# VH-VL binders against o04291r164to392, part 3

Target 1, 229 residues: o04291r164to392
Amino acid sequence: DANNPAGLLSIAEEALAEFLSKATGTAVDWVQMIGMKPGPDSIGIVAISRNCSGIAARACGLVSLEPMKVAEILKDRPSWLRDCRSVDTLSVIPAGNGGTIELIYTQMYAPTTLAAARDFWTLRYSTCLEDGSYVVCERSLTSATGGPTGPPSSNFVRAEMKPSGFLIRPCDGGGSILHIVDHVDLDAWSVPEVMRPLYESSKILAQKMTVAALRHVRQIAQETSGEVQ

## First folded at step 3 (VH-VL)

Design k6
Fold by ESMFold2, look of step 4:
Structure k6 (fold): chain C 229 residues (1-229), chain A 120 residues (1-120), chain B 113 residues (1-113)
Amino acid sequence: as target 1 above (229 residues)
Amino acid sequence: QVQLVQSGAEVKKPGASVKVSCKGSGYTFTAYYMYWVRQAPGQGLEWIGVINPNSGATTYNQKFKDRATMTVDKSISTAYMELSRLRSDDTAVYYCTRSGSEYPHYMDVWGQGTLVTVSS
Amino acid sequence: DIVMTQSPDSLAVSLGERATINCKSSQSVFYSSNNKNYLTWYQQKPGQPPKLLIYWASTRESGVPDRFSGSGSGTDFTLTISSLQAEDVAVYHCQQYYSLPFTFGQGTKLEIK
C-alpha cells in the first residue's frame, strides 16, 4: 500500500527489530531469575536485565492456545495488568500484509502516594512473520523517534517504553511458545531517593508485568481446556 | 480562537504550478497534524495528504504523490501545498484542515478554502 | 481504500420533521480493541468549509444542537436530525478515519420540502 504513513512504518519496523533482538537474542544482558521446574504451577523461564538502560524483564513459556488467540488476550492490557488505569487507542493505521499500527495512550496507577503516576504514549505494531509467528511490539513515541505528539501529561510523569512486546510462535501439534519482553524507563530520578528502588527494579517489573501476562494467558488456556484447579 | 487562514484565489493555465498557504493561530501549531483536502465545484471532498508540522514528515494520497508537495514553516506557523502540472480537472477549492487531536484523527478546524481555477 | 457511500444523494424534508441520512463503508471502521467506530459527519453550507458535527460515529462536537444524532456500527451509519430547522439546509458528508487515505462519502444535499 503506497499510502503508508510517513515515518510511522519506519518507527514500527525498527521497534520490531529491536524487540526481536531482545526476545530471542542477547541485546540485553539477561540473568535468569526463575527456572522452569516440574509441576503444573511452573510459569516458565523468567530473566531480568543487568547493565542496561532502564529496566527490563523477559519470560518464555508454553501456552495451549493458538498464536492469534494469545495475541488477542495480551493486547487487552487492562484485563491482565493490575496497575493499568486506562488504555486509549487513538489511531489505527494499516501497515500492509495484515499488519497494524496503533497509537496508544496508557495511564498507570502509582504504587505510592509519594510519587506521581506514570503515563505512556506509544506506537504498537502487530504483524505476522513469514515463519507463522505473530508479533505485537510497542515503543514510546518521543521527540527523538518522531511521530505525533501525545496527550498532555499534566498530572503524570511521562515514562518511556523501549521496544517491548510479545512474540508468539506456533508449535507443531498445537499451542504456542510465548516470549514476552518488557523494557521501560520509569524516570526513577523524578522520585524521592527512598522510593527509587520501586522504579529501578527489574525484579519488580518482572513480577508486576511480565509474569502477570504469562500467568494470565496460561490461566485462560486452562479454563478453555476444561481443566479445573 | 483556533483559526486556519489560507492564501487567496488563483487562476492558472494548464501545466503551471500553484502553492497555497495556510497559517494556523490560536493553538500550538506543531502539536496537531495538518491535512489538505480539495473539492471540485459541485463535487465531494477528496483527501490529498497529511503533514506532521513538527517533523515535516508527509503521507500523500497515491493519486497526488507525483504532483503534490506539502511543506511547513513552523517558525511562522504556516503550512504549504504545491500542486504541479495542473490540469483543468484540478479546478477546485483547496482546504487545509487540522486534526481534532494531537494524533492522526478526524478534522475539527478547516481553513476558509482557496479556489484554484485552471483554464486555458 | 475504504469507499464511503451515502444515501440518498438528495433529500427534502418538511420543517420540524425527521431527516435521516445513511452512510455505508466498504470495510468495517470499527476497532474492537477500543470499541470505537472511526466515523465522522460534517455539515457544509453553500460557499463555506465543512463543519464537524459528530465524531466516533455518535459523539456530538461542542456547540452542536442535540437534534443531531449519529448511530450505527461497523459498516452502516446514520445521521438523524430529529426536528429539521431552516438553518440545517446543507450538504452532509460522512468520513472514515480508520485508515489512510481518509475518505469521504459523496455528500447528501438536505433541503426543506
Scores: ipSAE 0.006, ipTM 0.515, lowest interface PAE 12.6, mean pLDDT 85
Fold by ESMFold2 at other seeds, look of step 4:
Structure k6 (fold): chain C 229 residues (1-229), chain A 120 residues (1-120), chain B 113 residues (1-113)
Amino acid sequence: as target 1 above (229 residues)
Amino acid sequence: QVQLVQSGAEVKKPGASVKVSCKGSGYTFTAYYMYWVRQAPGQGLEWIGVINPNSGATTYNQKFKDRATMTVDKSISTAYMELSRLRSDDTAVYYCTRSGSEYPHYMDVWGQGTLVTVSS
Amino acid sequence: DIVMTQSPDSLAVSLGERATINCKSSQSVFYSSNNKNYLTWYQQKPGQPPKLLIYWASTRESGVPDRFSGSGSGTDFTLTISSLQAEDVAVYHCQQYYSLPFTFGQGTKLEIK
């Protein structure tokens, strides 16, 4: 049964492989967002999806924090994701390979009164790669993936998170290279036509989630190092 | 006024099956996980499994996987647990219990218990 | 499976005195990402089902008197009754909900001395 620890590890390993193929490869047709600026407003390189299932965004940037610290900051999603209403870790399961699997229920604020708020039931997998990189990846648990059933969504529309997360590579001399992938399906068909851009725009996803995460880490790194910008 | 009301005590012979019912009232039945737990006389509590009453999805303790079956009838807000191939060491009080609203993996409301006695 | 071990198996405490019950898990039930201990205490009076007392190791359930408190972290947990009342005669169980299968301690019987 996919609800036991061995089944959860299989789901986690598949999610990791899919996430890495997006973060460092071409599993998504990435289009770079024009408008990266030199100087204080520079956030890094940001791309959005074209012609994929759901919507996706990717960001890559340098941060002056060690990989584990970056991971800890970004796992605290309510601290940086403005639309996050609640995050509950319902179970924590050791992976057989030294990693950690979390079962997470997330509720989001609705961007409009005309559509129901979304929630997520996900598996989050944290592990260290052989090259010293640290990875935190996450995906929805559904009937198709297997795994335990999530909380009822009586007041929410259950959205899908496709393999997403953070790849944090150590740099020689300190600091990290941070890759972020967000890939979701917010069930845009269930939303009135006039509101659909909020639910199917990769650009909005990038601005509200992917870029927000990178900005948050960079701001903390700046404050920790004693630098302003 | 949240209540879980279980079926009455049963006496069974080894090799038989028993099906215990648990009717929930005073809350939205499908919004909370339902757990089954047993307690042998003078012993501690033992988790049997959990069912999501909305989807029917189940997770069993491996010890019971081959013999226990949990089901739900949403239309009457009732959960069931059936244990087959009974042995004398299955003599216990069987409880249904609901998950807590904050974290559904701890148990905030318990049924009154159903004594199942297995003897020849 | 995470094994939960309670101590003592039974104790007798005078009315108005402090009772202390310990629970140890075979592996940590603390998760650093949310700073939560996945540990629950139940009270079970004779002939009754268990009743939830404490969850998250230290949070009292609604309607539970202040004399009950939970403490500890990681693998070592304590239930304390600061001033024992006659109505507190019961068996007390700890439970972990960190990992499947969820498991209980063997129970601690508390009596009036």
Scores: ipSAE 0.006, ipTM 0.504, lowest interface PAE 13.3, mean pLDDT 85

## First folded at step 4 (VH-VL)

Design a1
Fold by ESMFold2 at other seeds, look of step 5:
Structure a1 (fold): chain C 229 residues (1-229), chain A 120 residues (1-120), chain B 113 residues (1-113)
Amino acid sequence: as target 1 above (229 residues)
Amino acid sequence: QVQLVQSGAEVKKPGASVKVSCKGSGYTFTAYYMYWVRQAPGQGLEWIGYINPNSGATTYNQKFKDRATMTVDKSISTAYMELSRLRSDDTAVYYCTRSGSEYPHYMDVWGQGTLVTVSS
Amino acid sequence: DIVMTQSPDSLAVSLGERATINCKSSQSVFYSSNNKNYLTWYQQKPGQPPKLLIYWASTRESGVPDRFSGSGSGTDFTLTISSLQAEDVAVYHCQQYYSLPFTFGQGTKLEIK
């Protein structure tokens, strides 16, 4: 029974394990984008998926902010994700290990007027790892996963977020190493055929979401100068 | 004008079932959660569960999960709540109520209530 | 389950005077990430369904007179009626929507003295 706190924690821990295997492992066949780098004067690495379910992108970079500040910034999706219309936390469940589970409804703007906007119903799990890293991972709640039912989506197409998120490792001497994974299925079959490639491109996902997150944190770090050594 | 109109009062014997209806009007019925809440005479309010009227998916208060069944017929903008194996302490006014916006779990519009009396 | 406890169970207040109703939750219903308290107040007049007064602890619903105000954070919340009118005779309920199951206080009956 995934409607109670123990069932929600089980979903959260599985999402965490899958996210970590993508962020630091080979759970997705990653192809590094050799001719593409995040932002001007970037120190990050960007990769996109090959031959996986849905579309996925990964980025890794250094940021001169401490891990908790990075997490705080990135959890506020409307502040950095331009296509994010709204993020609403409907319920909050303590995980019983110092972590926090959120049940989140997210609405997105559509990239074109020819297709309906997407929304997401997700579980987001935030916790500290034993090595001092901070993690924020997220995945859709569906009939297959169980869990509380999400808001009606009659005006939106419900998209699926596969285990995704942020892994933020403290650096010796200050700052953080930020790993980002975005893995989604935007339900491309619900758009006109001519627009479908926009919803199945890992490169577009990387440009609009994954790189945007890294760029935003780095911009804030530069504006605050010296917040970390 | 947003309205929720419920079916009339019911008198039942212990062990029976009751099904209360709730018709929504003046808004997009499938765009808001629908909740069921009850109030025993002279007592406080008790949440039973909620339903997504677009998909029909439900979430129940565990106290009622074995006895309550919530459904919708979205073609007529109507929600239903059935409570089985009635006891005398199920005597209450049963309310349907709608979320305050499309997704928060507070309740902004309430039906007029349906009195269910369980006695022999 | 988060237990919501109201005090007093009933009170009598003279017309034009201030009425104060308290609601305490057994655990915090404040979420620091969005700075919101997941707390509502409802008014229930005799023979009527509950009516939403205040959500997010302090935000008045449209059409609610400004003599009603909500305050508090975390575990301790207050509903205040600044100048009681005859039409305010009702039972007042608080509710948390922070975590499942959603729960209500036992209600506070407000009477005219």
Scores: ipSAE 0.537, ipTM 0.827, lowest interface PAE 2.5, mean pLDDT 88
Fold by ESMFold2, look of step 5:
Structure a1 (fold): chain C 229 residues (1-229), chain A 120 residues (1-120), chain B 113 residues (1-113)
Amino acid sequence: as target 1 above (229 residues)
Amino acid sequence: QVQLVQSGAEVKKPGASVKVSCKGSGYTFTAYYMYWVRQAPGQGLEWIGYINPNSGATTYNQKFKDRATMTVDKSISTAYMELSRLRSDDTAVYYCTRSGSEYPHYMDVWGQGTLVTVSS
Amino acid sequence: DIVMTQSPDSLAVSLGERATINCKSSQSVFYSSNNKNYLTWYQQKPGQPPKLLIYWASTRESGVPDRFSGSGSGTDFTLTISSLQAEDVAVYHCQQYYSLPFTFGQGTKLEIK
């Protein structure tokens, strides 16, 4: 930012604080998504935003995998996010506290030929919290935040990721409690009116991204537990 | 073919400024980072910074942040690097160079270089 | 800053023989999450700008002859010219692009003898 022109860690810590306030608090006006129930047979608890900047979704569920394995799986977005065409880590900055900062360029497929595909230029921060939880949070880098400038890309609309990510808490006896927050602004104004619902719907965001992530790690956990011989 | 053509050699006194130009051709100028790198006589290479030619946004090596200014004029596919408050140890060949075709922070096309001599 | 150190500073190799140039970084430039080494090699002939040879430690740039190969991982990297040709006389530079600021090795001068 203006007071810390090379302060990537400062940006990362602010993103972490904002992410946590969404994941465990009320920084977003959350409405529970119909059809999702807590318990061993359910996908987990899912909520979507109302009356906030951009669109947001949140999910929480149990996963029979250790926190580091969950983080590893979810950081590989192309493996589970259908619309993600590429994720490129352009720079890696070790944080002095044992965490890692990545500068990431992400390209998405467009859902139709009627609108340009979106891309993202983000900072992703991975660290262990004092209580033993592991966190992976991410936010866009812009002229307002400071930090290194992203790739020039003339064929994409640069979208904004607001502080988002994964909070992964270890369980006694194994496994993890996974909290996911996705919060984005896809620049719906740059899209023809007929297509805008695809870019303004927190329900679609939840289905395509937030629930997909939780479902994917739970599927991997189930397949791993089922392996014999 | 892809080319970067730089302005001619310059001789400056300590305390002055120099502005080097770099014209790109044979590619979409605004689609690639433009980097600036220098090489003092008989020395290794030193990275100065890079610019996003579409937005004009810059990232500098901290060593040069207070003295270097990178700009572009995308209407003529030309990048500029200005170094102020010149010292004798700024004598070097200054290169512009383009980022790799797959968006990494390495350089695949180099300009011919511009010798800047700072004489006391 | 990540310091890149090349060895030797210069070497002389007979035509047709193997030349080996080493580059060491002061900290790892390998990222385990994507299994990539953020390391580039450049060739700089006398009076000319550098020319890209190899990126990602081992991937040859288009038009670079097969006799050039890169290897290594983490902190230790090697450029090998399997059969030295007369046109290979140059200074060779390694560069890391793992973390800002991006930094270069001091260069290795390769001569025929």
Scores: ipSAE 0.438, ipTM 0.783, lowest interface PAE 3.3, mean pLDDT 87

## First folded at step 5 (VH-VL)

Design b4
Fold by ESMFold2 at other seeds, look of step 6:
Structure b4 (fold): chain C 229 residues (1-229), chain A 120 residues (1-120), chain B 113 residues (1-113)
Amino acid sequence: as target 1 above (229 residues)
Amino acid sequence: QVQLVQSGAEVKKPGASVKVSCKGSGYTFTGYYMYWVRQAPGQGLEWIGYINPNSGGTTYNQKFKDRATMTVDKSISTAYMELSRLRSDDTAVYYCTRSGSESPHYMDVWGQGTLVTVSS
Amino acid sequence: DIVMTQSPDSLAVSLGERATINCKSSQSVLYSSNNKNYLTWYQQKPGQPPKLLIYWASTRESGVPDRFSGSGSGTDFTLTISSLQAEDVAVYHCQQYYSLPLTFGQGTKLEIK
């Protein structure tokens, strides 16, 4: 490798820029999910990708919790992501600008005996933006990005997380606007042909991951709003 | 049952290279990080680096980055550490050790050690 | 780099008595997001490689006698041997695995008085 892989902050800042361009911009060709019915139980606005590398989903909704609490909840992936077996922070690097870089190993449960479980080796970057928003973004570390090598994946298929995460904007009077982007490549070609559509569906990703995150934090917010403090 | 067996002691001149081998048995070799740690006579332990034996990916202590090379031969469950441009302060016992089951950054099984002596 | 400093450098303790070894890190190895202390203790008997005793600061490895315990948090950690046995003569090392590079304390030599 011609480049020094020690530039974790550079990787983190590039991941942040890419994530923001997906969360609030047009970096992905987003299509709102048809048939999403508004109502008292409405989760928010949900979109899925069209014609992008991998699969992606985006959601935006209001949450009656402060940004730091939302981030705390969502960083604990096993608490809200049904298929998440574990999230292990293997290394912690201060970013020098008040932010934090984590090197994370995540294991997912296998859906059945039909395909091997996926795991992820990622960099997660948490920082506060100039406008007071809090961001948690994450991307896979690979030989192409540089950085420390991840744990062996003998019993797992190493999947790729493209820049993804949470943008949490404070609201006047309390609460937050939460933007979520999930963008992954689950290595669909490593599963039997009949199962590949399940690993290539942005709609399934949205239902199992993106919507689940937003629903979970909103549920906690509703339980918390019943407290007198 | 789980065992790491290292190559024998080496005596080298300054400026030479040494390659220490470490054969793992009794476990899935490609399922655990392999670490290299050294201990100079009468001194503490010093981490050199680790390798993912599945992918061959490496991570080095910056102190050794330009002199150490870690590799793996999966077909014989063997890891290697080569240290080049040897100098007298490289005299040490070199250990291979594998990662723990709870966290990959502590070591649960150690090889017997390989004494490398660098002398004029 | 996180510097690990042990104290004392050596100590002698009578059989059956308590031995206490301290380890201090130059910065916290407690990560608030998961509430874990990234600290390990090893035992190294003369002429032998190190052997894992305790990880996550206080979790005993399988097969390690109950007389060994780890405590502390953040920057200050303690290995305690509640009733010293003859086979406990060794050098004891602490190690942090919070951040790379992985670093060890200088070691504490424990002898029977």
Scores: ipSAE 0.500, ipTM 0.813, lowest interface PAE 2.8, mean pLDDT 88
Fold by ESMFold2, look of step 5:
Structure b4 (fold): chain C 229 residues (1-229), chain A 120 residues (1-120), chain B 113 residues (1-113)
Amino acid sequence: as target 1 above (229 residues)
Amino acid sequence: QVQLVQSGAEVKKPGASVKVSCKGSGYTFTGYYMYWVRQAPGQGLEWIGYINPNSGGTTYNQKFKDRATMTVDKSISTAYMELSRLRSDDTAVYYCTRSGSESPHYMDVWGQGTLVTVSS
Amino acid sequence: DIVMTQSPDSLAVSLGERATINCKSSQSVLYSSNNKNYLTWYQQKPGQPPKLLIYWASTRESGVPDRFSGSGSGTDFTLTISSLQAEDVAVYHCQQYYSLPLTFGQGTKLEIK
C-alpha cells in the first residue's frame, strides 16, 4: 500500500524534485513583481506564475539566521500565516538521514461567508541536502498520489497544494538564502462567480502567504530572543 | 448522545465472508473518521483500517488490505466492514470506533462490538 | 511497525492503593516539533468495549476521574490510578498514533487484591 514508509518516501522525493525545479529553475513561467518586495530594506525578489495549473508565487531573499532555525520558524505555520486556523500533524515518519515526513491537516479562515473556507491534507518532507541546505517541501495527498486518506472536510472545501515549500541555503559568513514557492489550486469553481477572481489570483497568494513568510523570518532575525520567546 | 450501534454476532465457516454494520447517531457522521479494530478472545486490540465517511476514501492496515473492504452509506449514517476468506484466527470481536476530536488517530467513541466466530 | 509492550501483564492491587501500569514503545512517539507524545490509554471493563481515558500521554478525557493520570515521554509511559476503586477492575491498553499502522499494547489486567 502507498501509505507504507517506502511509498510515502517515493511521494516525498517526487515532491522534492518538482519543488526544486520551481524554486531554482523555470518549471513555472515566473513573472517578477516589480514593486512588490518583502520590506523597504530587503534584498528580495517576488514573482508570480503565468500559464500554469492553479496559482503560484515565489520569493527569494537573504535572512540573517542559520538554515535550521529558518526551517523551524517556517514549519510553525500558524505563527506567520494569518489566515491559518489550525495545523494538526497526524502522522510522523522518519525518512532516514535526518529527514522527516509529516502528514498534515491544515484549516484556513475564509475572507467571506459566501464560500466555505479551505483546508489541506498534505505530506510535508523536511531534509538536509548534500550541500548543507535545508528543504521543507509539501504537497497534497490525493487519490491520484496515493497515501493515507485525509480527515473529513464537511465544513471545508479540500484545496490542493502542488509541490511547494522552502529551500534554505547557508551563506558564507552566516545567514541564509531563502527560496519560497507556494503553488495551490483553491477550487475557484466552488465559490460564487463574484468571488471567484480572489481565489485565482497569484498576486493575492504572494501577498498573503509567500511575502508574509519571508517578512516574518526577517523580522525575527532583527529581534532579540527575549522578544520572540 | 454519540452512539455507535453494531450488527449482531455471526458464526461462519472458513473461506466465507462476513459484513459487519455500524450505525452512528448523535453527531455529524461525515465529520469524523470511522475506524475498525478487532480483539481476539483474551488478546489485545488490532487496527484494521479507517474510512473517511465524507469522501469514501480508505486506509487499511497492510495485514488486511487483500481481505477487508470498508464502505459507508451516508444516507443512513452507517459504516460497513467486510472481511473475506475467513480463517479460524479471524475469530474476534470487531469494533467500529470514531476518531477523536483533537487527533483523528485515537478513538473516543466505540461501538458495542460484534463477535465473529469462524469454525468448522 | 511501532511495537507497544505493556508491563505487567496482570496485577492485583488493594482498594485505595496506587496502581501503576507501564507501556513501552519500540520507537519514540514524541514529536519534538510540537512537543506532543502520540499516546493514548483505554480502559476496557469486563464485557465492555474499550473507553478512552488519556490522550497525548497525559490529558484526561472529559468525565475521567482525577485519580487517573498519565505520565512519561518518548518511549516510556505510565498510567497511574492514585486510589484504586472497585469500578477500576479492567484491562488497560496503551496505543500509539505517531505512525501508521496504529498499534496497541497487549493489555494489562487490573484486579482487586
Scores: ipSAE 0.626, ipTM 0.844, lowest interface PAE 2.2, mean pLDDT 89

